# Ledger of designs, part 13: VH-VL binders against Large ribosomal subunit protein uL10m (mRpL10)

Target 1, 224 residues: Large ribosomal subunit protein uL10m (mRpL10), of Drosophila melanogaster (Fruit fly) (q9vpl3)
Amino acid sequence: RGKINIQRPKAPHYERARVVAVTQPKYPELPKAKSCFKTRAERTQQQQENPYNEIIAREVRNWLDHSRLVAFFHLSSITADDIFRVRVQLHKQNLHLKSYGSKIIEQAVKNTRYEAIVPLFHSNHCIVFSPDPEKTAALLRIVRRVPQMVLLGGIVEETMLSRNQLVAYAQMPGLHAVQAQLVQTLSQAPGHLIQQLQAHQNSFVQVLDVHAKNQMNEETPKST

## First folded at step 3 (VH-VL)

Design q65 (from a24 with heavy chain G54D; framework fv_anetumab)
Fold by ESMFold2-Fast, scan of step 3:
Structure q65 (fold): chain C 224 residues (1-224), chain A 119 residues (1-119), chain B 111 residues (1-111)
Amino acid sequence: as target 1 above (224 residues)
Amino acid sequence: QVELVQSGAEVKKPGESLKISCKGSGYSFTDYWIGWVRQAPGKGLEWMGIIYPDDSDTRYSPSFQGQVTISADKSISTAYLQWSSLKASDTAMYYCARSYYDWTELDYWGQGTLVTVSS
Amino acid sequence: DIALTQPASVSGSPGQSITISCTGTSSDVGGYNYVSWYQQHPGKAPKLMIYDVSNRPSGVSNRFSGSKSGNTASLTISGLQAEDEADYYCSSYDSSSTPYVFGGGTKLTVL
């Protein structure tokens, strides 16, 4: 028994067929049983959305806002005793070593001018904060002795600097010279500095290789 | 110019107390550690201890813990090394020296204070 | 008592290069890059020549260089001069028994 079905048109135009497909109702899902247990995916998502993370992210934003010197480091495996010694030495110079999870860093810098630093933190990391940019030389001298901490770059007076620029800044005498260099740095395209900071993640193996070779040269240097 | 000036030579008898000084000038005294190093006649250098003048955080070599007291007065940029009761074995040249990072390097040294303990 | 081993004496001629060794263990020289070298002329205070194994303070001649291999640190003096005649001491951080130790010292004679 057949009749013409005018409710379901034959051979619809592609655009019309696509619109119909998009507007189709979703298939019904089976009812979920009550449970106090969550799947691994649900547990992971709940942990990522933890309100406590926003409190710590605000702490990170406070450090960023009130620090005139911020330095970013990759952190390899280090003993609790060694990191404690480093933290004490840094604290004597008004340098504050902090470690935060990558998700917290992302939340802290989201929608800020520093959002570009997020890729630096998808591996193990730590950050040093200071209200005093003149302490950059002190920072680099302390960290030179800690092979597990590899400098990636930093922010001085709200200006992003590559590792090499931060090293050069450390060698400059006085605030006037610093201001002059920052003016020169600002004459570079802002994207260039961001690219350099992001490239540190990509070239981290090269940085580690150079650092390891320098470490070996210090331990087994060629005699004249 | 960075300078550490130590107090003059001392001649003491066993059992007497003594306090020697080291005055820093030409730099921010509270930003650096001051260490003390002993050198007995004809012998090598012995690290005694170190102090951070801003908070008086003091660390001693185990060999000198309880034997001497290290202190500092940041208002006059001066560090001190003190004995409650001297022994003949304390006869030595005593140097103070500045360190930027803990006890790991001593970059500027005082001229030394000769302490002679004899009866 | 001394923790780090240095030769008692070393000699060289003007213009030559000499090397002074400083041997410790994995808890001091071998474990850390916190090795310093000091020069002491008779009757004078020591002077820092090298810190952190190979770094020179401002004002120290580039004729002085430092290095480390395993548990042994070395001070090398090139273009030896009469005024280099002095006692040389190494030092290192020590994680095991003392926070800081000196070597026994090496007398350098320029012949």
Scores: ipSAE 0.019, ipTM 0.509, lowest interface PAE 7.2, mean pLDDT 77

Design q66 (from a24 with light chain Y32W; framework fv_anetumab)
Fold by ESMFold2-Fast, scan of step 3:
Structure q66 (fold): chain C 224 residues (1-224), chain A 119 residues (1-119), chain B 111 residues (1-111)
Amino acid sequence: as target 1 above (224 residues)
Amino acid sequence: QVELVQSGAEVKKPGESLKISCKGSGYSFTDYWIGWVRQAPGKGLEWMGIIYPGDSDTRYSPSFQGQVTISADKSISTAYLQWSSLKASDTAMYYCARSYYDWTELDYWGQGTLVTVSS
Amino acid sequence: DIALTQPASVSGSPGQSITISCTGTSSDVGGWNYVSWYQQHPGKAPKLMIYDVSNRPSGVSNRFSGSKSGNTASLTISGLQAEDEADYYCSSYDSSSTPYVFGGGTKLTVL
């Protein structure tokens, strides 16, 4: 009776469970009774126009809007039992581990200031949400022991931070004024998550292009 | 500073019940797990189980599941290890220790409670 | 049952270095990067010396170091001192039936 629930993100989770349970369409998944081009084309169109993806995308947007801490992870191969144990421990620290498909994330963040994070989700990934940014240190302690989860970066107080910037933030938790000042300082540092990702992609492309050109011997008469 | 203080030594007879305690101080008690470790005379360490005081979520080693009960009272920052019916084989030193995760390192330890069960 | 294999005893002289091994399987030591080491003096509670394979808690001498290769973790103590004489236990996460397991312990004798 004396329980106080301050967790804003919990409401979207409940809504999702209900939506998923009642909006699982059976027929669009099972038109395979007939192997026909027309049936395949119709199924493809039905999948693209599926409104359930928008409902889940709205859930993702609600998590982003109601969380003061969002952390992005690459997720390597891990058993369902192991990820469940991690999820339970995170939940005890008011940290909520969620997994969404890349297309759903793209749909959720399209035309928002978060659109630039889409490239982070081209491989297996998960996201941790929390209304409490002071839990960043707790998050890093837990994840440090899960080698299958690799921190890519995150958002603290609506500011994009790289992995190293999140680590720096975590070292000064529990001091509200100092934390706010630190976030502002880190947001001005070179290497924002988006810029770091873009720089790494550009560097890789340049290296690949140079290597390809060096291997082409058309301008040099068949010599190295 | 972090400190775990355990209850004093106990001498019991087989069949008796017992509840020993571990009081945490110097940190947020509900933000850490409290584990229990057994050490029989002249033997090594055996992990028994662990509890999260914030919601009383409890995990046991298969060897101790059903043999003991782990509980906590967050209002007095105290964890407990309890037997309903002691056996001579329960004679051992019992340590409580703090852990941030339910299967990671035990960073601060209590001084230990010696339990002697004479048959 | 001993889940992790340690030598029963190791000895060294003051100023020397010794290494204590802790061997498990791919489901414990080999599969995870968090192995811990504990020091226990006679009649005292264990003390955490190393966590997450190679990290030292505040207040632990840099003479203590940890490493791991495959399914075997190692605790190395350099510049042996008389006060290092104690029992040493390794521990690891075990993804099988028991979430946390200890090694059988190693008695270190100095001199």
Scores: ipSAE 0.099, ipTM 0.569, lowest interface PAE 5.9, mean pLDDT 78

Design q67 (from a19 with heavy chain S103D; framework fv_anetumab)
Fold by ESMFold2-Fast, scan of step 3:
Structure q67 (fold): chain C 224 residues (1-224), chain A 119 residues (1-119), chain B 111 residues (1-111)
Amino acid sequence: as target 1 above (224 residues)
Amino acid sequence: QVELVQSGAEVKKPGESLKISCKGSGYSFTDYWIGWVRQAPGKGLEWMGIIYPGDSDTRYSPSFQGQVTISADKSISTAYLQWSSLKASDTAMYYCARQYDWDGYFDYWGQGTLVTVSS
Amino acid sequence: DIALTQPASVSGSPGQSITISCTGTSSDVGGYNYVSWYQQHPGKAPKLMIYDVSNRPSGVSNRFSGSKSGNTASLTISGLQAEDEADYYCSSYDSSSTPYVFGGGTKLTVL
């Protein structure tokens, strides 16, 4: 028979503690609890706010403001073990997987430049944050093996990008290499830079089409 | 561009210690796992374990846990496989390979290090 | 645990197609789309030929293809050439004991 600990139930969720430990160390500090207002009554006067939602909304805004890479995913049913494994892999690349309720996301981005993302969160979702936009390639490499996570789009350097644009960004060389490419293009055909950039755009479209088809092929065989 | 270069062949006696190396180049060494794969003479491939050099997180196959030590020095982009006391049964070819993630595949392989343990 | 099951040998003639099977359980091949195939020539390191069931790395001939049905993954080599003569190993993620397992290997002979 199974044993029941009735005196002092031990926490069975060491895995939850481990997930928290792996995902939290790089998190921006939460706002201080002390406000500039002195009386608690002033905070509750004819305004029934959920303080939990406000605190988490501020946390979301901090992640958005301090992250140069934000990626949005639809999340299908996934086991706790599988999502923990994904979190560990992402954390090693300074990529931080977070899940927040749709109402909290709405509260966090209301009246900000990020308000356009709200419709993405009306279904199951998760968000990956990173201060390092060069990690976009690593992010896509990791989530390629997680069919339950479907990329919807993202924000890079405060610019909203579609799924295809984010994939294209991941395939670009770093800023230094991009600058070198532009110099090389200019030196080969002075005055014809626009034609060379258009040719590069066509190459990116071809690569994205191949990548998208490969992603579709990986997803074709369903669970069983 | 991406290359894994392993140390040269070793001939050792039982009871001796040994540390072999695998140097990565042409990529960000701390962003990929390095795995070790053993192949005994005339036998198949056996996964031994992996390390993530960025934080030294190391995972072993149950068959090799406690028998070998995997480590990495990120300052010189080098991973290591080490024995405190060799046995004749450790005679094998040892490959290092870049593992895409800890549950994934090996995309680039080192040339192998032959370890011969005999009296 | 039990290694993935491959035939010890297969053979074919130049220009023919051959298929190598790799059979596991629901905790490895059957449960996930994380099957890889490696080619090893005598005295050389293995080379990745297929990853995640059916994907080819850059530089691998389109004569090599992968598929999976239930607990069995397959590597198919079309237009068989003498240079294809090698040992082939399948590998998969294993959720039950180790995160990674290899098959026993298959020797391909081109006659």
Scores: ipSAE 0.014, ipTM 0.520, lowest interface PAE 7.6, mean pLDDT 76

Design q68 (from a19 with heavy chain G104E; framework fv_anetumab)
Fold by ESMFold2-Fast, scan of step 3:
Structure q68 (fold): chain C 224 residues (1-224), chain A 119 residues (1-119), chain B 111 residues (1-111)
Amino acid sequence: as target 1 above (224 residues)
Amino acid sequence: QVELVQSGAEVKKPGESLKISCKGSGYSFTDYWIGWVRQAPGKGLEWMGIIYPGDSDTRYSPSFQGQVTISADKSISTAYLQWSSLKASDTAMYYCARQYDWSEYFDYWGQGTLVTVSS
Amino acid sequence: DIALTQPASVSGSPGQSITISCTGTSSDVGGYNYVSWYQQHPGKAPKLMIYDVSNRPSGVSNRFSGSKSGNTASLTISGLQAEDEADYYCSSYDSSSTPYVFGGGTKLTVL
């Protein structure tokens, strides 16, 4: 009697994207004359018109649109076993490590609010996505043990944050409202309205007051 | 010498609160997860949840989400398992166990805390 | 719930070899090399016997070995001794929201 195996393949476009992302060649950045860069840019533009790259770019846009936490890393040489271990640890925390070619990232974010991230991807890179911004602390803890991954910056709640701002966000208390207020405060330019800052300060104080009261209520003296 | 020492046996009535402890020694407490495992009388091991003391990241089994609270105090290298209101069905042996952040197994276990809930 | 399937009991005679199976799915045993085995004597805490499918901690006899094929992991005990009589539990990493899952346990009896 033969043994029957049932297979459950992924959607074709997903499998195609996975294969392309894994085998995709790196694009080296060479210090050359500006006229030489024009010729290479034209070749890159021609490759960006590949229909499969458009499908993968749509997948990247989907990740960006449905993730409340996106972190960008420079990636140095790392073994297959080490990156797999990192991917497993990240997945345990609902953090999804993805690698895409620079041209695909550029195509995905062109003419979107995320276009400013393109310069971060001029060398070896990877991105971590999560629907849960409170996992930023877990992300940084895991990455601390992976010297090959260097944090460049990220996006939290649709707000661009530098490396130092992400580290500050990760050190906030576990209360979501406090973290949201910190993101808004850190990203605000000096020219914004005073009333907005005062509103955020008042919200922060109110959240801390509730937290303090909850901590005090948790400590109840026992009768003898 | 790595050691996990748990608090002593408890006898409680339904509706009472309880907090049991697991103290780690002989290692860097903030580099390891502390997991809690339940074993009802005559039954097998049930994973309840796990905490990373370094940042208080806590994960629960769906069966225990909302039923218990796991916490840790890194200043005294102690993890806790807490019930706000005990039920007779909470009668069990409770183990704490250590897991390295980069591993997926428990290498050292506490001796266990027997919790008996009866009216 | 207990997600991994183990036989309820296994028996053997001193000096013989026995094997305990642990069957899961592609999201746990089949998908990862993070299978561990624990030994529990009555009234005692569990003790790690095997980790990452086939590795032994210091102090564990080389009579204990682990392996995996597809969705099934196996613990093999050779040269069976009376002190091996205990309950054995497998465990695996799970890619779901619960990162750890145990098997139902197997009682080993040495006759």
Scores: ipSAE 0.023, ipTM 0.532, lowest interface PAE 6.6, mean pLDDT 78

Design q69 (from a19 with heavy chain Q99L; framework fv_anetumab)
Fold by ESMFold2-Fast, scan of step 3:
Structure q69 (fold): chain C 224 residues (1-224), chain A 119 residues (1-119), chain B 111 residues (1-111)
Amino acid sequence: as target 1 above (224 residues)
Amino acid sequence: QVELVQSGAEVKKPGESLKISCKGSGYSFTDYWIGWVRQAPGKGLEWMGIIYPGDSDTRYSPSFQGQVTISADKSISTAYLQWSSLKASDTAMYYCARLYDWSGYFDYWGQGTLVTVSS
Amino acid sequence: DIALTQPASVSGSPGQSITISCTGTSSDVGGYNYVSWYQQHPGKAPKLMIYDVSNRPSGVSNRFSGSKSGNTASLTISGLQAEDEADYYCSSYDSSSTPYVFGGGTKLTVL
């Protein structure tokens, strides 16, 4: 709330500084030729001075912290109209489709339990967030109709799951408690984190191959 | 068992209003779309529109936008198709059917409601 | 509304195989694997026979199969039986303003 009937500025030195700042002439941008001589220190400072990236990274962290379901997808070329229809259908199920640049995601998850997801975002990607893990089945039902979106894996109840584990979770009807126990059981697979990422990458390649074959509409020969 | 049960046949005169129903059972009514499909005598299937009962989001075929109203009452798991003023050209069999998802297919169909509009 | 193109009629004898085509554009049949097929006997509601190009619902005979090449989807019925005599409709998702479109329908006669 603002202060009413206050017409007095801050201390005199602040008022003078404010007047100087407001009246200071705007300088034109440096010519392109001079800009190409930026020093390494100046480039490093420019990276550190991008406040917008930190704001968006904070938004991503908030989505991760407040979502009980997070699903990661590879995204192939798709029209704006098609992705908009997918976003609307997902929103009806309290599923929120978001796209963020790889550096923003890296900045958001650095020094967190989720840092391991960074390699998933080196190609074109999108993420679906939801506060409701029971909507995993609805998510997979909707995305099944979008061949441009290929499931890579996800996080359910703060536990990282491979694509196959997430599919298994979605096939289980029932109570939140039972589903949470299943998630814990699936996530206790003997594989180390690095091995899980490698296995997931291999599975992703297989899914892309299956999708390519489906798009070719390969005839199943019958002979007798 | 998933089932869609439609209201009985109607015989009306041009200019009269009409509201026909489609009751879903055996599934979560608010988690699936319901579509309406028209079939004129001796003709093929024509999609009219769909509704998502959970939030009443309704999408119409361009041919039927403004000519009919689709609605749903989730408390009784029933979808409706309504005309404010019938025309003789509205004579047809009307089917309701469940859409599995937004880009989906009609996996379960009602038995149909025959609407006859004659002077 | 632009309907998908199907032949008006197809005929076959018991035990034969027949194919019904469904031709659209790159915005419907050609652009997606979202083609479904419905069987309608006289005086009855349509029944889903094939969804997502080639998948069969439980309870549908394996004599029914679906495929797609480019902008044309096909329904193939092998080992024709008298009970297969019906009207068959294809349908697809449409990425233009209307999200759904039906074919004109094909009458299958089993002679």
Scores: ipSAE 0.065, ipTM 0.558, lowest interface PAE 4.9, mean pLDDT 78

